# VH-VL binders against o94451r108to261: the designs that were tried, part 10

Target 1, 154 residues: o94451r108to261
Amino acid sequence: YSRPFAPVVHSRIRFRKSPFYDILEQFNAPFVVPACVGTRNTISFSFHVTPPALSKLLNDPKQYRVYLFSTPSETIGFGNCLMEFPTPQMELRINNQVAHANYRRLKGKPGTTNPADITDLVSKYAGPPGNNVVIYYMNSTKSYSVVVCFVKVY

## First folded at step 20 (VH-VL)

Design u3
Fold by OpenDDE, fold request of step 21:
Structure u3 (fold): chain C 154 residues (1-154), chain A 117 residues (1-117), chain B 107 residues (1-107)
Amino acid sequence: as target 1 above (154 residues)
Amino acid sequence: EVQLVESGGGLVQPGGSLRLSCAASGFTFSDYYIHWVRQAPGKGLEWVAYITPYTGYTRYADSVKGRFTISADTSKNTAYLQMNSLRAEDTAVYYCARWSYNAFDIWGQGTLVTVSS
Amino acid sequence: DIQMTQSPSSLSASVGDRVTITCRASQDISNYVAWYQQKPGKAPKLLIYKASSLQSGVPSRFSGSRSGTDFTLTISSLQPEDFATYYCQQYDDLPYTFGQGTKVEIK
């Protein structure tokens, strides 16, 4: 059985440019991670690896990666969004596997957080099971938007 | 034997609708990207759309966006192309093709769609 | 969109001839090019993928190469069954696009 239809065009979040990678494609529409104080929350969404991206991931794995980006929802309109995760204590799972990344700012300085490299956890296959993201978090004082992007690394 | 078989082509008036089918056999349908590619009479090849049958994700060429809908039924190993608001320029042989990450390695025989008043 | 400018549109050749078909991409698309052969009334048949990889079952007289944004399909010694139309295709980005085609005719 096929899953429900997903829209083709997504609103793109404009992140601050990095000297280490270029964002080539955004795989999903920004998924909102709601604020939650004093409670634990779980969000889940799926994303699609396009045929061109999959070809590159398979043929040139050293040049291309899949990163998970996050930014405060209130900053999306600014066009120069900084990486920031909902909480340093969050747990990220890709296809039920725990992603290991540093969700903390370096010395608390804004804009020093790196996107999560989830390439190795992403299914590089057109068939089952697809690609699913789950985020477990608590005590996030504001809303965040999360996207999975296809990147070229330098 | 790995095979794709298109059907449903025919003569339609401008503004009309037609639904094409692509029946797959000999391979696991849900494991592949399935595409539609068309070829106007005496012309070259034009990519139309693709679907990931298992997840249902789709993309379309700008020339057919909003008018065509690609879908799939994994229980029937069949992909479909619903074509609405057909135009004369949509006249073509429509192929379904299996994408194997680097190329279309399997093609159907094609089905002719003629849009004419 | 990425344009694939294919040349020539047609050529006449004899059995045993060396045939060269070229496709120029409008931008850098690395090696993400495939080549197909199509005979009248038939679906395209895959010949080359990743610019230079020969598809299984395809005769070794077919070869593909890349120089920058120029891609070349070569038939080292044309055989009677090779008279057909050939197409290049890029798969670097969507939409996938094809060259205009090259018809190889009997001289």
Scores: ipSAE 0.909, ipTM 0.965, lowest interface PAE 0.5, mean pLDDT 95
Fold by ESMFold2, fold request of step 21:
Parts: sequence; C-alpha cells; structure tokens
Structure u3 (fold): chain C 154 residues (1-154), chain A 117 residues (1-117), chain B 107 residues (1-107)
Amino acid sequence: as target 1 above (154 residues)
Amino acid sequence: EVQLVESGGGLVQPGGSLRLSCAASGFTFSDYYIHWVRQAPGKGLEWVAYITPYTGYTRYADSVKGRFTISADTSKNTAYLQMNSLRAEDTAVYYCARWSYNAFDIWGQGTLVTVSS
Amino acid sequence: DIQMTQSPSSLSASVGDRVTITCRASQDISNYVAWYQQKPGKAPKLLIYKASSLQSGVPSRFSGSRSGTDFTLTISSLQPEDFATYYCQQYDDLPYTFGQGTKVEIK
C-alpha cells in the first residue's frame, strides 16, 4: 500500500535508432520547451563538450557531428522517442548564430524529421565562449524536451 | 613558463581527508580541461577526474566517485581535489595535468598521498 | 572501459639499439593514442600524440605507428637519455586509460 510519488525526472532521452548516425553522448539533461499558445516564447540553455568528444570534433569532423534533438516531453520515459520539433515556425540559434534545419515533419509520418546538425556553430574549445542554445518559438501546443548529442555519422 | 604545481599531499589515516591544490602559471587556466592522474608507488598511471574550469563541469573515475570532489577557482588559476574517506588503495603520487585535446602536454611535479595507519 | 595492454613490461638494450614497444587496445580506438616517457621521480613527458604525431621538441628518433588496434612506439637509435619507463594512453573515451608501462634499462 503506497501513495503516488512525485514523477521521476529523466536524465536521458532514448531516440529511435537511425541507419545514418549513432548517438554516442548526450551533452545536457533534457531541457523543457514549454507549451506556448497564442504568444511568443524564448528559452535558452548551455551544453558542455567532453574531452573525448572535443578531440574527435577537431580531428575527424566529417565523421563526428553535434546534433540537436527534440521530442514531446510526455514521451521521454518510454524510450524509442521520435524526432519532432515544437513548431515549424521556430528559430534555433547556437552561440548567437542561426542554425538552419527543416523543422517540419511529413503529415502522418512521425519520425521523419531530422535532428539539426549544429556542428559548425559549436565552440570547439574547453574555454570561452562556451556553448549556448536559444530557441524562439510560438504556438507549440505541447511541451518538448531538447538535448544536444554527440553523434557518429555513417 | 607554463607550469602546474601540486601541493597538499601527506600522510593520512584510513577514513581521513586531504585537499590537494594544483596551481597554474603561464597560461589561462580556464582555457583547458584540467585532470588529476595518480600513480601508486611502483605502478602505472590511473586517470582520476577532470574539470572544465570555465563551465564547472566535472567527471570522475568509478574508483573515486562519491569520495573525491574536483573544483576550480579561476580567480586563483587553481584546481582542487578534495579527497574524503581515504583508503589504502588511494596511496599514490597525484599529478594534475593539462589536456591539450590530443594529450596531457603539461604535468605538475606530483604530490604524494600516503594512506596508512 | 578500454584496456591498453602494453608489452613488454621491461627490456634491456644498448645505446644505438632499435627499440620497439607495443600497446594493444581492447577495441577500435582509431588514432586516439598518446605516448609518454617517465624518468624516476619525474612527471611523464609527452612524446607522441594521435598515434604518430611527434610532439614539438621531441627527437626524431622517436616515432609511433598504428596497425588496427596495435600501436607501437619505436626508438630508432637508443640514446643514454632514453632509459626510462614508457606509457601508452588511449583518449577515445573516458575513463582515459594507460598501459602499465615498459621499463627500458641499460644492458
């Protein structure tokens, strides 16, 4: 006999496998992008690059990339998460530079949205300026969880 | 001259604590990953932990998690290793080392920690 | 965790000899290997990074190579100052791990 406990906060998101890349490391705890209807919202967070990841980004940039992933927050506890951005009208900035990605998904085909490849915008130094993400968005009817991941591309 | 200097080693009983310091000179400490690597007498090298002084991010070897804490004071260009609940197997020379993205290119002289009754 | 198995544990050689030290990784680690020299009572000194790149100020008699998961450090003509212990280190993933060392002694 027990009472309900507070929900467990998930520290990782497990996305459905892709034949085009392997996720090797998640650089940040999932960051919530709250639902936002009829108004504009801005969120920001930082991520860190680990020593082994940085070595690979500097030495083998064709093979190793940094991707930004998003999925509805309510799904992150179940695994096999599908890539989905909060809204097609969002703007993503990495270190004050616009990241260009396709934020739409094909109607009726979940998991067809690609993560954003932000590698060329990531600061590849242990020191300043660090790595910062800003998302400007509007009209997201769900909350989303966002992670920046280190990936190997095939 | 680019230099790292460790201090704070000594003799301590099992279960005791020590704090090691790693003072950097000749370079901007917060531009690099700073690691601790230890070497038991007559043995090889073992990675212990790292810190990114600029972001404060840390990571530890499983053998020291929960007992050791690495920190940095960028205003003093210094990293610290707080060692609690020390055990005999923690006996080693402790080096701090600068990670240059492909190697440890700068090492301190080391400071000896002896854990013995 | 990635294991680095280094051999031999020790060797005896004369000045002028060609010396080869081998390190095997427990998995594919690409070129993410560094080599260090350590003299008694001193900190390790970087020799080679990225498996085969010579660190600035290190004599050209030192070289490194890779074949699959096998890595070698070669000293083409051993000098008196080269008698030391040598370590390989992988940096493909944390925890970073070292070979257990090769002591190069005077015959």
Scores: ipSAE 0.683, ipTM 0.880, lowest interface PAE 1.5, mean pLDDT 90
Fold by OpenDDE, look of step 20:
Structure u3 (fold): chain C 154 residues (1-154), chain A 117 residues (1-117), chain B 107 residues (1-107)
Amino acid sequence: as target 1 above (154 residues)
Amino acid sequence: EVQLVESGGGLVQPGGSLRLSCAASGFTFSDYYIHWVRQAPGKGLEWVAYITPYTGYTRYADSVKGRFTISADTSKNTAYLQMNSLRAEDTAVYYCARWSYNAFDIWGQGTLVTVSS
Amino acid sequence: DIQMTQSPSSLSASVGDRVTITCRASQDISNYVAWYQQKPGKAPKLLIYKASSLQSGVPSRFSGSRSGTDFTLTISSLQPEDFATYYCQQYDDLPYTFGQGTKVEIK
């Protein structure tokens, strides 16, 4: 049947500016992905696409996307956060579909990771079932904060 | 017929509370954003809040945040607006409206809320 | 918040007249604007969405256009049933905001 989602108080993460996109809206409060060494962990959260964002996704699909961002939790508050995912072993699922992206940074080159484009997996619909994110990961020595954002692409 | 019907309006004193209802029929209630929009007597339209009935996400205008609560019961195809700490400036006809991704295409007839001592 | 400055606040016109109502957005909101008609004691009625798309069942004498941040509702030939108050609305961002309204009354 129907499942109410808890209200989300958003705390914006400030990512380093990209020439390829502008972040217009953050759909969820940062979700913490705890460090996990020697074991496999799974986290799950839901996010909401606002009416304005949905209108844009439907009317101008070439200009607007939904990206999943990740950064080390310890970097939050310093601004200009860099993209980094819980690697080396990670799987991202949006609404039970695997999101294919390169979650690894180039060796020795921080900030070379791109956000995950999950637009095609996001429900363009106000009704059920909503949007759910699941991250499977192993051997992550850091804690990460994950957010889903609405972006305009250039 | 697609329809929204508001009820629960009335006279209330400042600081009082009131609960409005919006009964939906003729469409799949859970598939839409449901909004409240109000109109003070002789004035324009002001967006108040919205809810996704199925998932329960809500947003509010700053003017009502912390005082109003929008909710929905999908089993009854009904949305609600709980209004607390009412003020004179909350006096208005309150409309519930269905959002169809590009506009409010269905409106209720409205229910009048009068806040006066 | 995005402001929708609507003009004029009121106008007098005769049946058959061409009527133009304008809303200026405080920022670039693309074409995410809707127009509504409201008669006394009644709920608003949707006329135009996406700046220029005519809602089903609305007479073709109503049209919407956009030029930058200026949005215009045009009634090509005013009919007796068109005397009402009209509102623009932006849905580019929350909160949704409306113009102040334009009352079209009989001359």
Scores: ipSAE 0.903, ipTM 0.962, lowest interface PAE 0.5, mean pLDDT 94
Fold by ESMFold2, fold request of step 21:
Structure u3 (fold): chain C 154 residues (1-154), chain A 117 residues (1-117), chain B 107 residues (1-107)
Amino acid sequence: as target 1 above (154 residues)
Amino acid sequence: EVQLVESGGGLVQPGGSLRLSCAASGFTFSDYYIHWVRQAPGKGLEWVAYITPYTGYTRYADSVKGRFTISADTSKNTAYLQMNSLRAEDTAVYYCARWSYNAFDIWGQGTLVTVSS
Amino acid sequence: DIQMTQSPSSLSASVGDRVTITCRASQDISNYVAWYQQKPGKAPKLLIYKASSLQSGVPSRFSGSRSGTDFTLTISSLQPEDFATYYCQQYDDLPYTFGQGTKVEIK
């Protein structure tokens, strides 16, 4: 018989493993980028760099990086999520500076899109102004979930 | 001269509440992570919580989660530790400390909290 | 949680002796270790950060080293003012954790 079941709230996204990096920490709860057809949309959110992550970013910047990941929202409960940006025509800003990444999606080759390395745009400072993400986009036919992650690179 | 000064310690009964203050001077409080670390009498050091005063982001040790709340007032250059549902095992000297990205480089002199009936 | 196992819990030594205190981490923590000195009735004082870097104003008789997950604080020539309890601390991940402490008594 039935008993109330609260759905599991997804506090993190499990991406497919990569030989090039390990995801150590997710700095924000998955943030939804809604579908947006025929119009322009802007989303923004903040993330917090933890004290241990900041120590590593300052001391070992070759090995420790900050990556922005995106995946279709419908997939986040299943694990082995693939990296995919909402649309090739988007602009990502970190702390009001344009991040440069390849937003292009290769048809028929899922998982070939790289996360955005935003390390050099992240504030490595506990004080002002903090860390803010803004995405300008249009013509995204799906909803996407976005996380900023602390990674170790190889 | 950079310093941290704790206050608000005292004797409290089990189940009671107490609010500690950590006043900073000689530096911009909101530029740093501020932590609480405690030491039970005759025992070692235990990390309790931190706050990022600028953003308000916090994290707690499992032993105090749900009972303690750390906060900050940047206009007063002061952090606070609200301690509720106190237990005998919370008896300790409570230090606030500045995290300098590689160490706790500035500590207050501590304030004693005694939880007993 | 990362555990730091510190030894010995106490020791006695004479002025001029070389003193060695060790901490073992329960996992690889790279060099993310700090060492503190605490005198009776006082707050801890930073000695060493990043396993081997000497804090400004700390006497050069103090040094730190790392071998794998083993970390060592050395006092090359013990002085009377070095009577204190010493703690290691890892800062590789939260919760930050400390060793149990080593009380150094001067004979």
Scores: ipSAE 0.658, ipTM 0.876, lowest interface PAE 1.6, mean pLDDT 90
Fold by OpenDDE, fold request of step 21:
Structure u3 (fold): chain C 154 residues (1-154), chain A 117 residues (1-117), chain B 107 residues (1-107)
Amino acid sequence: as target 1 above (154 residues)
Amino acid sequence: EVQLVESGGGLVQPGGSLRLSCAASGFTFSDYYIHWVRQAPGKGLEWVAYITPYTGYTRYADSVKGRFTISADTSKNTAYLQMNSLRAEDTAVYYCARWSYNAFDIWGQGTLVTVSS
Amino acid sequence: DIQMTQSPSSLSASVGDRVTITCRASQDISNYVAWYQQKPGKAPKLLIYKASSLQSGVPSRFSGSRSGTDFTLTISSLQPEDFATYYCQQYDDLPYTFGQGTKVEIK
């Protein structure tokens, strides 16, 4: 068994700097989560943990994490992108396991959403099963771009 | 016995193409990153590319991007390096190596690629 | 790219000598360094990983250490079979990069 070729990651999203972590690497090209009103939608994509990142996750697990980031697609061109998930009621699965995170921003306070920490669900292994993201969502009025990033936490 | 065996090296003219093979045995091929590392005659080691045989993800050194393609056939436990548009500076012994998350712990014996007119 | 500046490029030593080889990383790469031994006509052989962890089967006379961005491979008592070229490698980031190599020759 061999999965199809995955292209090199391009189009890095520039998120607003956080005092709590540094984004070291983006594992996938931005995946678009389309707007969806009235019906449930599902998106799925895979990402790759690079050898350097995997080494760090294995050797220094307290210093490195894997976060899932989301931002409105319309904001990507501006840089300094803010975290925002498609809906507060979305369901995120990593390798068929439900990720638990707070997808809701504070009322009237953009950029108060934290990325989803999916470190514990990410396969820290070069072999199967790989790493797959599935997002179930409904009633998202905007398009969002989602990326998985390797971060150093402080 | 865990081993990697390279083959396919030879003499080729500039602009030519060559395909190297790396046959793995003694371990689960799909559980590791497989890399190519080359060494020009009398020179040091240069990382070339890697692949995850299971998922097919790859990365390349800038010096070979657009010219080399690393691939793998898990059914044959074999990795490949397709080299196109070869240049004199590509002349080297090409090693395939298994990455064990902290180092290259298994290396093939290498196969010599000579690019010369 | 991360540079690994290895020194010396060559050295002459006698059996029983203490040999020290150094690599300096161009930036902080923690302890993500490996060391390899290569004999003429042979593939590199892993000696040390994670800067100071001895690979299984490697003689205890080999050791690795780190001080900041300086990494050192030490052979406590050089044996006849240790005359070879040694390379450091960083794996903190891609591309992986190696030191220039140090040839250990018979004095």
Scores: ipSAE 0.909, ipTM 0.965, lowest interface PAE 0.5, mean pLDDT 95

Design u3
Fold by ESMFold2, look of step 20:
Structure u3 (fold): chain C 154 residues (1-154), chain A 117 residues (1-117), chain B 107 residues (1-107)
Amino acid sequence: as target 1 above (154 residues)
Amino acid sequence: EVQLVESGGGLVQPGGSLRLSCAASGFTFSDYYIHWVRQAPGKGLEWVAYITPYTGYTRYADSVKGRFTISADTSKNTAYLQMNSLRAEDTAVYYCARWSYNAFDIWGQGTLVTVSS
Amino acid sequence: DIQMTQSPSSLSASVGDRVTITCRASQDISNYVAWYQQKPGKAPKLLIYKASSLQSGVPSRFSGSRSGTDFTLTISSLQPEDFATYYCQQYDDLPYTFGQGTKVEIK
């Protein structure tokens, strides 16, 4: 017999389909936001806007948006992931600007949370300074996986 | 004034390796997407790969994925294409080109790679 | 992958003629098309981007248009220096893809 392989790391998250947008591209590998009970935590990561996405963001910004998604890490292998932020007690910053989103989840109503529309905070330039995400949070009882996606809205 | 200059092409055996260079002058290439596009003799154009030199992000055509590696040295304003496990169908003129968000607006003159025994 | 089907493969025309070259995309790609001219032994040169925008320094006899998934390059009055091969290119998604080319020969 042989020792087990390392667990498979998922490179994409498949969210439940929405009538309001299509996810066209995921800009980053899922980034883990660890559980954090009784203390504060900060995480950060960067993402890359691809050449076709940047062309569309510059030319057609009403139709094409950049959304930040989050879902419990333990569910990402099963498909049809639901949008859920780690905690209502969080702050999201994109390129050092505060993003405004509703982080609250409703009791007994999974999947009622919208992804954050961060389009107006995203750098629309291939060169410096790039794109950076910072999440300040506390009191998250689960681990979450976060991705930034390119979407077409309807 | 604004230029891209390819170098490093030549004759190589199947299974061999070759490294192409793309030197930029008249602009800071880390401000742009830099691509490689190739053209087999007497044939059309085929996109090969791109790099975003500032972030290091790359993407490859399926025909070269796993065999070619694009990289950049921002201090030298130069991109590179490392080509391994070369095949006869890789024979082409290789162009580097600047992507200006809606077009390839600057092209080098190309460097010929010939893969034959 | 998005296929760009370019026609004709070649054409002959006289100096002064109006010439049109067509590309059809295999799916909706909005206006994300560029056109290039390539002379023998030379690199491609950008003519048109965003389907209809003329690149700086390109003669105004060149123009581009879109109707649905059909894209055209027009040369309003063909000149001797317009002998070349012309390519369309989509940039709606990677891999970026080119039409097969149209060789324009001057009668």
Scores: ipSAE 0.614, ipTM 0.857, lowest interface PAE 1.8, mean pLDDT 89

